# Designs tried in a protein design chat: VH-VL binders against q0atu2. Part 7

Target 1, 119 residues: q0atu2
Amino acid sequence: MLDKKARIRTSREYRNVFEKGKRLSGRFLIIYYVENALDNNRFGFITNKKIGMAVIRNRIKRQLRAIVREYQGQVKNKHDIVLVARAGIGKSSFEGMEKDYIAIMKKAGLFARNANKID
Key: E = the ipSAE of ESMFold2; O = the ipSAE of OpenDDE; V2 = 0.75 times the mean of E and O plus 0.25 times the DockQ between their complexes.

## First folded at step 1 (VH-VL)

Design e4 (framework fv_ivicentamab_arm2)
Fold by ESMFold2-Fast, scan of step 1:
Structure e4 (fold): chain C 119 residues (1-119), chain A 124 residues (1-124), chain B 110 residues (1-110)
Amino acid sequence: as target 1 above (119 residues)
Amino acid sequence: EVQLVESGGGLVQPGGSLRLSCAASGFTVSSNYMNWVRQAPGKGLEWVSIIYSGGSTDYASWAKGRFTISRDNSKNTLYLQMNSLRAEDTAVYYCARGWEYYDILTGYYYFDYWGQGTLVTVSS
Amino acid sequence: AYDMTQSPSTLSASVGDRVTITCQASQDISNYLNWYQQKPGKAPKLLIHDASNLETGVPSRFKGSGSGTEFTLTISSLQPDDFATYYCQQYDNLPSYGYTFGGGTKVEIK
């Protein structure tokens, strides 16, 4: 689980990222991202009803948080980043979501280090 | 079907305590921001407290230190523990479903479902 | 703390009338404002969210407008079912100060 400090929690904070941030689309994910005035990164997660039932949406949400947590050390500091799951994500594997996340973060220039997993 | 059913209201003396319950069905309380809202007889609506999907809480300034919002995920039930009750706490207390944390683009920034309310009367 | 001021506190109207209720925020809240309807002895019901978005199942005669600090709820042709108290609510300051409701506007039969 991400610490509360690392989470975007309020409607206002999410809308700030959507309105002022940059957008980049991957295969299963869309990210919106903007530099913040804090000393840390914050992440938000959006899963809409087009993905599927609550069970599927909750699984996707949990898996995306796990992916973000695993790679948080590679993310350039001082950013608010919102991950929006695309409709097709419900049929993706965990590895597919992880690969898409790494690719999109690298393309956005948000990874400061090699994004490979560390044992 | 989504339902919220409050219980636990009643007559209590000033300085006393009371715990309200809100039993939820048709959805999971831990997936939403859950709220308590009160309404004194013949008066308007007043927000009391919120519990976020992650479990943290916030309160109206007048409620902080006296009221505690909590939930039991296994029972899918929201609670409001009220201590040091005053006559001005007399009101109907509503449970209301709010913002859906992970689904903000299609979620509930507003109170889309309310319980029927439970009356709390604080008097000698 | 944010203040939400509704006017009028009470209005008398007849079936078929156009009714306008105003809500003023003490600070800019963008469009982060909802409208609720409450009938005697009942829980409130959501009418409009995010200033202008009509909730599913709510009749089209209800319209919300405004942004920033001044908002209106308009009922274009009042029906018997519309005699109720209406409340505005801001959610811009979540989670720091929570939700704030206006004082309510009671729409009474003339």
Scores: ipSAE 0.006, ipTM 0.549, lowest interface PAE 9.4, mean pLDDT 83

Design e5 (framework fv_ivicentamab_arm2)
Fold by ESMFold2-Fast, scan of step 1:
Structure e5 (fold): chain C 119 residues (1-119), chain A 123 residues (1-123), chain B 110 residues (1-110)
Amino acid sequence: as target 1 above (119 residues)
Amino acid sequence: EVQLVESGGGLVQPGGSLRLSCAASGFTVSSNYMNWVRQAPGKGLEWVSIIYSGGSTDYASWAKGRFTISRDNSKNTLYLQMNSLRAEDTAVYYCARDRWYYGSGSYDAFDIWGQGTLVTVSS
Amino acid sequence: AYDMTQSPSTLSASVGDRVTITCQASQDISNYLNWYQQKPGKAPKLLIHDASNLETGVPSRFKGSGSGTEFTLTISSLQPDDFATYYCQQYDNLPSYGYTFGGGTKVEIK
């Protein structure tokens, strides 16, 4: 579970990321991201009905939160990041989603190259 | 004036190596995503490689293992090291700036291009 | 491989004509598509970004439209300066898979 302060919660906050943020697509995920004025990162998660029924969408949301939580220490500070699941994500494995997330975050310049390396 | 100027092209034998340079003025290369794009004589545009503002890199599948994109921030210059060159690598090579940069709020587009430098791989 | 298909590959037209170039993506790319113009011996020039937004200084006779998988570039009342090759480019795919250009459409004098 992600800390409450690390989650984007309001429609206004989501809208800000979509309107002002950069977009980067992966195979199963799209991220929208923007610098924030806070001391921490915040994450949002969007799964639409084209992915599948509520049970499938809820499973994907839980898996994405678990992935984000696992790698939160690698993310450069002061960002609002929204993950949008693409329609094909329901056919991906957990490992496939995890690899896609890592690849996108590194390409966005939001991950450190190595945990102990100065950026 | 914002501009990119390539150099380093020329004639190389198959199996040889060549390093292209792309000097930037009017902006900082480390602040933007920078790309190499090539165009074989009479053919279309083909993406080669990118270096992201954060320093990570990616390559077209056919370029992986042979080509290396890099930059020297102190010289504000982008490079493409090309190894194990083949006849089909013959092309004009362009460097191009993606207008997006970290924190800009802009979206991707190659808004500034170099003039191109010709690489000919032949005996 | 991400497929970007442009049609036609060559288009013959006269000054004053309305020309339409089509670009099709093999997958939904929303509006993350750019159009470039290239004249012989020159580097490409950015014409339209994000499917429909004209670059500053680009004449209003150029119009980009479409979203998802089908996009069009329309030139109303073709001018002599418009005879060139046009390329679409998607940037929605992961950059590790690369930016993909269409095959190009050469607009030449009839």
Scores: ipSAE 0.007, ipTM 0.583, lowest interface PAE 13.0, mean pLDDT 84

Design e6 (framework fv_ivicentamab_arm2)
Fold by ESMFold2-Fast, scan of step 1:
Structure e6 (fold): chain C 119 residues (1-119), chain A 118 residues (1-118), chain B 110 residues (1-110)
Amino acid sequence: as target 1 above (119 residues)
Amino acid sequence: EVQLVESGGGLVQPGGSLRLSCAASGFTFSDYYMNWVRQAPGKGLEWVSIIYSGGDTDYASWAKGRFTISRDNSKNTLYLQMNSLRAEDTAVYYCARDYDYWGAFDIWGQGTLVTVSS
Amino acid sequence: AYDMTQSPSTLSASVGDRVTITCQASQSISSWLAWYQQKPGKAPKLLIHDASSLESGVPSRFKGSGSGTEFTLTISSLQPDDFATYYCQQGYSYSNVDNTFGGGTKVEIK
């Protein structure tokens, strides 16, 4: 579970990310992201009915939240990020979703540098 | 050391069936998406099927209903069951590993020839 | 559908020439594009993944660029060892596709 302050909650906030943000597509995930005026990141999650039945959609949503929470410390601060699950995500394992998340966040330039950083 | 070795190719009559195997070694097979790719003599590469690490599958539209991809993680082996074979299925069949889930195929087998002829 | 169109189908060039091969996707595939080299009688070899990331051991004369729907593979100074057929491939979607590979480009050294 993510802290309440780290969640995108209102339709207005989602709309702002979709309209003003950048879009990047991964294999199983699409992200929309925009810099915010806060001092923290906020995340939104969308799982459409095309993914499958409610039990599958709820599993995917829980797994995506767990992945985001695990890698929260690597995300560049001050961004609103919405994750949209693509129809094919139900075919992915947890690890596959995790790999896709890492890949798209790196491609977006949203992951902080780590092991290869030189001070 | 990382390698894929295909087997099971051969001559089969139109309408027949054939099962291909791909033996993986040198890596944790269960962690990777695996693919079958074919190439008819003198023609281009044609993707056949993928099996994800979670066991779900996708197929080229022309392969649906005739071909079945499967895996046995305990044996580090990938399979392709081919039914209702046609002359146009004649090709070298390669198994290929998905590179770190990037959708690129970094390791390929040597290929196994399937000839569908009467 | 994520159809891949590759051009030209054949190309002849002299050693030392700059060679460019293009690959066009029917819909955006972000950077989920790979380039392969295949020599006669052999399995394909991965050259580039993620549109521009050169595989270890591949000569620096090979360069990939592009994103979305338009991609290029450039060989800056063609060598005799570069005689081969080159393929692009999208790894973005495997659902409802006929083929993830482009048609291929045969490069013949003059």
Scores: ipSAE 0.008, ipTM 0.653, lowest interface PAE 8.3, mean pLDDT 87

Design e7 (framework fv_ivicentamab_arm2; at its last look DockQ between E and O 0.07; V2 from the best seeds 0.00; counts 0 for: pae E 12.7 > 2, placed apart)
Fold by OpenDDE, look of step 2:
Structure e7 (fold): chain C 119 residues (1-119), chain A 120 residues (1-120), chain B 110 residues (1-110)
Amino acid sequence: as target 1 above (119 residues)
Amino acid sequence: EVQLVESGGGLVQPGGSLRLSCAASGFTFSDYYMNWVRQAPGKGLEWVSIIYSGGDTDYASWAKGRFTISRDNSKNTLYLQMNSLRAEDTAVYYCARGYYGSGSYYFDYWGQGTLVTVSS
Amino acid sequence: AYDMTQSPSTLSASVGDRVTITCQASQSISSWLAWYQQKPGKAPKLLIHDASSLESGVPSRFKGSGSGTEFTLTISSLQPDDFATYYCQQGYSYSNVDNTFGGGTKVEIK
């Protein structure tokens, strides 16, 4: 699980990212991202009801947190990033989600220059 | 209306301890980062500490080890525990609400402050 | 570290004067700078955030500008209510810093 310090936790924090951040869409994910005034990155996760039942949404959220945690150290500093799961994500494999995450983060230019494991 | 009310200030001897409180009202306390900022008599503003909505904390380099910021969201109260107090810690201590609107961070609301005097 | 330096420390001016206060950051803080006004015995009041965004209710004679390491607060025509001490504050980093505020600039009557 992500460190509490690395989490977007409040409605206000989420709203800030949605209102002030940039938006990019991938195959299974939409990301909103904005610079923050902290010395750490923060991640948020949204799984809407259209994804499926609560048990499915929770699974997807756990999987996305695992992916984010895996690549967390390779993301540029001082960013708030919210991941919104798209409707089709429930049919995707974990590897598919990971690939989509990497692709969209690269498109956003959020990986550090010397980041590895992103090819 | 947003209100911040500090309390707990007073006279304390060098080496002593003191705990300040800040009662917050008029907003969802748990959604905001909170800060302590102090001002010695006739001197400038000095940031002391920040506590994030998640409970994590940061401190000015000089404050680490002696000052501890905490919060009780159920009571809408911010605290500052001060230990090993020194004469140079004499100051008005302000509670300040942090605003995080576009990546930048600033203090949009302040309390009236509470005076801490460290003297033998 | 992100040290903030203000100049001048004290400024004497008359009503109607154009006043300029400078704030310098030891490292780039983008546009993440705020300006505050403080009067004796009172808490600071937020004037400007994000270097140039005027807070609601603040007179338009106040103007913030700058980015990176150089910032300025300008009062186009000083009013009696403007005699106070002004502080800049970096909102960029809160780790391993001594202070987020500049040293202050006292604007007094000439």
Scores: ipSAE 0.079, ipTM 0.755, lowest interface PAE 3.1, mean pLDDT 91
Fold by ESMFold2-Fast, scan of step 1:
Structure e7 (fold): chain C 119 residues (1-119), chain A 120 residues (1-120), chain B 110 residues (1-110)
Amino acid sequence: as target 1 above (119 residues)
Amino acid sequence: EVQLVESGGGLVQPGGSLRLSCAASGFTFSDYYMNWVRQAPGKGLEWVSIIYSGGDTDYASWAKGRFTISRDNSKNTLYLQMNSLRAEDTAVYYCARGYYGSGSYYFDYWGQGTLVTVSS
Amino acid sequence: AYDMTQSPSTLSASVGDRVTITCQASQSISSWLAWYQQKPGKAPKLLIHDASSLESGVPSRFKGSGSGTEFTLTISSLQPDDFATYYCQQGYSYSNVDNTFGGGTKVEIK
């Protein structure tokens, strides 16, 4: 799926994004994002127990990674982005999560100009 | 291992009500989304309703206000309360367990169905 | 709402044939489609999920492919047990949706 170098791995790196990054809330997702000094984007994913049992949280993480992977070519380079799932995400469809992701990424200015023209 | 057994179907008159049950076994019922799917004689599959593990529900547009899906996790049982029945509601009603893979939602186990006939 | 169009509605074939069934979505559903087999008087049975993932216990002659709006189910060498009706199902959206399943394809003996 996502390459190893495209994932935020350490608690220190997550903390940096939360403390220094911008925050934008969507219907099912919150993103925290900051420009990095690397030549690539990195993504982090957070699901908490308020979403549901481990099986539901693991499903959400897989679906979010799939969405990120599908749209990674449209994301402006050199950013660390953390996706935090809101409690209501557990009952959302893939479409609901995908549309929310697209909307918040566009609002954040993280999608390329061509992506903004897609319905 | 996984079993879903529907019951409660039968003959009802137009305008009547009926409650279907689905007895689940072989898995942790409370962890799964559950669905009702129906099939009119000689026709295709039509999704009716879903109940999420947390108890929230969604319905096909034509089912809203007439049908109510519910669950009793202590009894491992799914229900469908059907009111204001019409001849067009005549169908085999299937209980189906929802599952999600890499990205999609799908039905991995189905019961054998229970026939509901709405006729004078 | 998504329209799921399945073709052909009926297909005649002989044992040993390679058969292909097509499913089209009116809008992109990524790779989020499942295939089911239904024999007369029986419940549907899951064959394939996530467009191409074969369900445990399903014979390897069944193969799913596609993404976006066009999907196919292929049976590489039709067996007597394969004469049935096949349905595609979009797993992309289920809240406030009426069109979850395709109309079905009946595979009959030639």
Scores: ipSAE 0.092, ipTM 0.753, lowest interface PAE 5.7, mean pLDDT 88
Fold by ESMFold2, look of step 2:
Structure e7 (fold): chain C 119 residues (1-119), chain A 120 residues (1-120), chain B 110 residues (1-110)
Amino acid sequence: as target 1 above (119 residues)
Amino acid sequence: EVQLVESGGGLVQPGGSLRLSCAASGFTFSDYYMNWVRQAPGKGLEWVSIIYSGGDTDYASWAKGRFTISRDNSKNTLYLQMNSLRAEDTAVYYCARGYYGSGSYYFDYWGQGTLVTVSS
Amino acid sequence: AYDMTQSPSTLSASVGDRVTITCQASQSISSWLAWYQQKPGKAPKLLIHDASSLESGVPSRFKGSGSGTEFTLTISSLQPDDFATYYCQQGYSYSNVDNTFGGGTKVEIK
């Protein structure tokens, strides 16, 4: 699980990322990202009803959280990042979501790693 | 084959400006982080700047405010605008392709370099 | 800050020798280290990435090892083409960029 301080929690925090942040689209995901004033990254996750029923959307959120947790040590510090699931993501594999996330984060220039964040 | 070709080096006076270019071919330029690395005569390698595939940038502390990295993905070209040049900026400037594939970041291809000489 | 200290600065060796070059990071960088070879008047060439992964087309006599703070490049049976300067490079974080490369090790003919 992502730590509580690594989560975007409030509507205001989400709105800030959507309004002030940069946007990049992949096959299954869209990311919005903006610098924050913290010493760490924060992540948020959005699925909409076009994805499917609530059980499907919750599964996708859990899968995306697992992917983010696996790679969070490689993410450049001081960013708020929101992952938005695109229509059609419900038909993708976990591996497909993972590959898409890696490609988008690379394109955004967000992959870097600080050992102190892993410890 | 991956090819990186720098140009735009030459002799400039202290306080002057110069723009370097790096023409890229043999790969999808827009997918890669691109870097400038310099080497003063007889000295080691020194990282200058990076531009990410999405357009964000970072600089060595001594370059910030004087140097500007940019890219034109439609022309497969990387640029370095160098302003307020000093004698210690005299170096060969290399264009280097960055790769992030196994959790680390390294420079898998380099250009031949272009010489910048800053002298009265 | 991740300072890279490379040693020796210069070494003299003969064809056929085994040579070892070391690189020390001031803090752990896990395995995120690369090695480059540079010949006079030429650009650097990537030899090894991720501490021990040999780049395609690089002779197998080059071997990288280490993790954490201590790394080595070993050349078994030195060849005439191997007389060059070697640099290590930390790929862990670009936010601390002033010391990404080690100072270099020049391998000269004895």
Scores: ipSAE 0.006, ipTM 0.594, lowest interface PAE 12.7, mean pLDDT 85
ESMFold2 (binder alone), look of step 2: mean pLDDT 90; pTM 0.935

Design e8 (framework fv_ivicentamab_arm2)
Fold by ESMFold2-Fast, scan of step 1:
Structure e8 (fold): chain C 119 residues (1-119), chain A 120 residues (1-120), chain B 110 residues (1-110)
Amino acid sequence: as target 1 above (119 residues)
Amino acid sequence: EVQLVESGGGLVQPGGSLRLSCAASGFTFSDYYMNWVRQAPGKGLEWVSIIYSGGDTDYASWAKGRFTISRDNSKNTLYLQMNSLRAEDTAVYYCAREWLGYYYYGMDVWGQGTLVTVSS
Amino acid sequence: AYDMTQSPSTLSASVGDRVTITCQASQSISSWLAWYQQKPGKAPKLLIHDASSLESGVPSRFKGSGSGTEFTLTISSLQPDDFATYYCQQGYSYSNVDNTFGGGTKVEIK
């Protein structure tokens, strides 16, 4: 689980990310992301009824939080990021979700640069 | 460039078995869900089965126990194993790709179909 | 069970006419619906994804609308190339279904 300081919790905050943020789609995930004025990153998670029953949606949400937490240190500071699970995500493996997350975060330019990389 | 090509159709006797193949090219096959859809002569489209990117499957209620969908991502090929065939299984069988998403649902690429005739 | 009922089964029209085809789901499918066009001897062609989004390369005279249980495909000014059979399909649930497609609507020359 992510601590509460790293979570987007209010409807207002979610709305801000959707209205002002950029969007990028992966195979199983869509991210919406915007720079914030805080000292930390915040993550939101959305699993709608198209995915399946509450048990499946809750499992997916837990797995996504675990993935985000694992790669938290690689994400550039000061962003609000909302992950929206696509309907087919329930049929994906954990590894498949993880690979999709890494790919879309890299494509969005949200993963930190290596020390050996010049710009 | 992006193509799906079915093969393996033909004449088979009632109670027989047949395996259909669908060869994919021009795209990353493993990123898509794959479907089989059939159409009997002069009739409407009928969904048969789906295989998700992770290998899980779903079937039309009438297809369960007789038909098996599978995929080989290393060969970019989709399969449909059909057992205990009946006259009412006579149809053109299409494969089609699907990418599910928050703002996208539809089968955007289809093969040209392969005819299966179940008759003596 | 997510049964799809399509109406009418056959529709006679003239070039320039406004054509409306309806599709009804037995339970809410949100916007998980696609529309297809099929010509004799050919594979179906995707026209509308997500109930209302026009596929690339499809003429703007085709419009999809609706959400939940009631969906409509409209052709605002029928062209000769539009005489075909049209199908809706739900993608909300693939479990415990007999068919995800509607019965089809044949649009023929009046």
Scores: ipSAE 0.006, ipTM 0.560, lowest interface PAE 13.1, mean pLDDT 85

Design e9 (framework fv_ivicentamab_arm2)
Fold by ESMFold2-Fast, scan of step 1:
Structure e9 (fold): chain C 119 residues (1-119), chain A 123 residues (1-123), chain B 110 residues (1-110)
Amino acid sequence: as target 1 above (119 residues)
Amino acid sequence: EVQLVESGGGLVQPGGSLRLSCAASGFTFSDYYMNWVRQAPGKGLEWVSIIYSGGDTDYASWAKGRFTISRDNSKNTLYLQMNSLRAEDTAVYYCARDLYYDFWSGYYGMDVWGQGTLVTVSS
Amino acid sequence: AYDMTQSPSTLSASVGDRVTITCQASQSISSWLAWYQQKPGKAPKLLIHDASSLESGVPSRFKGSGSGTEFTLTISSLQPDDFATYYCQQGYSYSNVDNTFGGGTKVEIK
């Protein structure tokens, strides 16, 4: 789970990211992202009816939040980032969503390129 | 070191079934997305199916309902069950591995391929 | 549907020529595209991943470029070993697709 400080909550904030931000498409995800004037990153999550029923959409949202939380230390500070799930994401594994997230964040230049992931 | 070897091809009559196998070695098979790709004699490459590391699958539109991709991670083996075979399914069938998406790895491409196994569907 | 259209189907070239092969997606696939080389009787070989990243061991005369819907593979100075068939492939969407590969381009001796 992400804390309240790290979440985009209002329609006005989502609108700002869509209108002023850049877009990058991945296999299961699309991100919209823009630099913010805050001390922290904020994330938004959109799952629409094309994905499936509410129970599937809610599962996807929870899994995406878990992925974002796991990699939050790798994300360059001061960004608002909205993740939009593409049709077909419901058939993907958790690992598939995670790999797509890493790929698109790296491609967007939002991950620190000299960071290591060691467990 | 890293290798994929297909088997199970052969001659089969229209309407028949075959199961292809792909034996993987030299890498952690369970971490990778795996594909089946086919090529009819003198024709281009045609994607058949993918199985994700978590076991979920996708298929070419023409393969849905007839072909089933599966994996057995304990045996490091990928399978393709082919049913209701038609003459147009005659092809060399390759298994292929997607690039690993570790933190700094490349994004998309199939970096390891088997040698292929020939499936001939004829009367 | 993410149809891939590859052109030309065949091209004739001489050693030392610059060769360009084009691949077009019917919808944006970002940079989720790979290029392969295939010689007769052999399995395909990955040349370029993620549209522009050269695979280890592939000569620097091969270059991939493009994003979105238009992609190119360029061989800056064709060598004898480069006469082969080349394919592009999208990895962006697997839903409602007939084939993720382009139709292929045969690079033949002039």
Scores: ipSAE 0.014, ipTM 0.694, lowest interface PAE 7.8, mean pLDDT 86

Design f1 (framework fv_daclizumab)
Fold by ESMFold2-Fast, scan of step 1:
Structure f1 (fold): chain C 119 residues (1-119), chain A 123 residues (1-123), chain B 106 residues (1-106)
Amino acid sequence: as target 1 above (119 residues)
Amino acid sequence: QVQLVQSGAEVKKPGSSVKVSCKASGYTFTSYYMHWVRQAPGQGLEWIGYINPSGGSTEYNQKFKDKATITADESTNTAYMELSSLRSEDTAVYYCARDWEYYDSSGYPFDYWGQGTLVTVSS
Amino acid sequence: DIQMTQSPSTLSASVGDRVTITCSASSSISYMHWYQQKPGKAPKLLIYDASSLESGVPARFSGSGSGTEFTLTISSLQPDDFATYYCQQYYSYPLTFGQGTKVEVK
């Protein structure tokens, strides 16, 4: 569960991340990220119709939120980060999504080296 | 300013076919799915199918898979729906509608609709 | 297929009344929307994702519910609100609508 202050909710906020942020692609995920002027991180999630039916997109979205929550303590503060699921994500395992998330966050310089799971 | 403009009313004989158009303006045509929905006189709304104008992939309500063919021409920003083997039961107003992804939403509501095209099938 | 059932089919009301329309899904859903249709016009989006008010829609309209039971409420009916209302699910294909609720003058 992410706190309300840790969520990107408005179209203007999403647009800001897309326009000013950096883009990095993994196997199943794309992230857009930019520094913010707040004292915390905020996350947004996008699951496009290309992934599949709404029931599948809903499952993927829940799994992504769980992954983000699990590793939230490893993410550098003061960033707005939007996760966009790629079309192939529907065929991925939870472990596959988790591995991809860790890899792209490390490559972006947003994730601590040798990070462990947050309990 | 987003607008969807449909072709005019049609009167057809049973067994014939009809092709309805929906011209989009005010947005990037290939970025949004276009749906078709019908409404028989005095009845409710019934979903026919959609097209992704980028690449032309389609999804149909199984009830309409042998009846409706949805296409799109990105050079003219126009979506089409052709109905074959028309019967009196196909008499309805046919609407095109685009779905929209709100950043705080996962449900793709139909935020803009065409004005509707009345297709009358009469012997 | 997911069946959407609306109640009532017709509702007679006066200006200033509180109007409540119910939509029941045959299975649990997460994504549903409400539309308003006036005679001779195309439907217009009112509420998306069960409870989010579409831009430009008056605050007297609200939506609530989850799972299989959803409600559209008009807190104080205005003359512009006499119309037919439809619920829709965008959770599973084929997409389905409720049969409609006509709100008419008492």
Scores: ipSAE 0.014, ipTM 0.642, lowest interface PAE 7.9, mean pLDDT 87

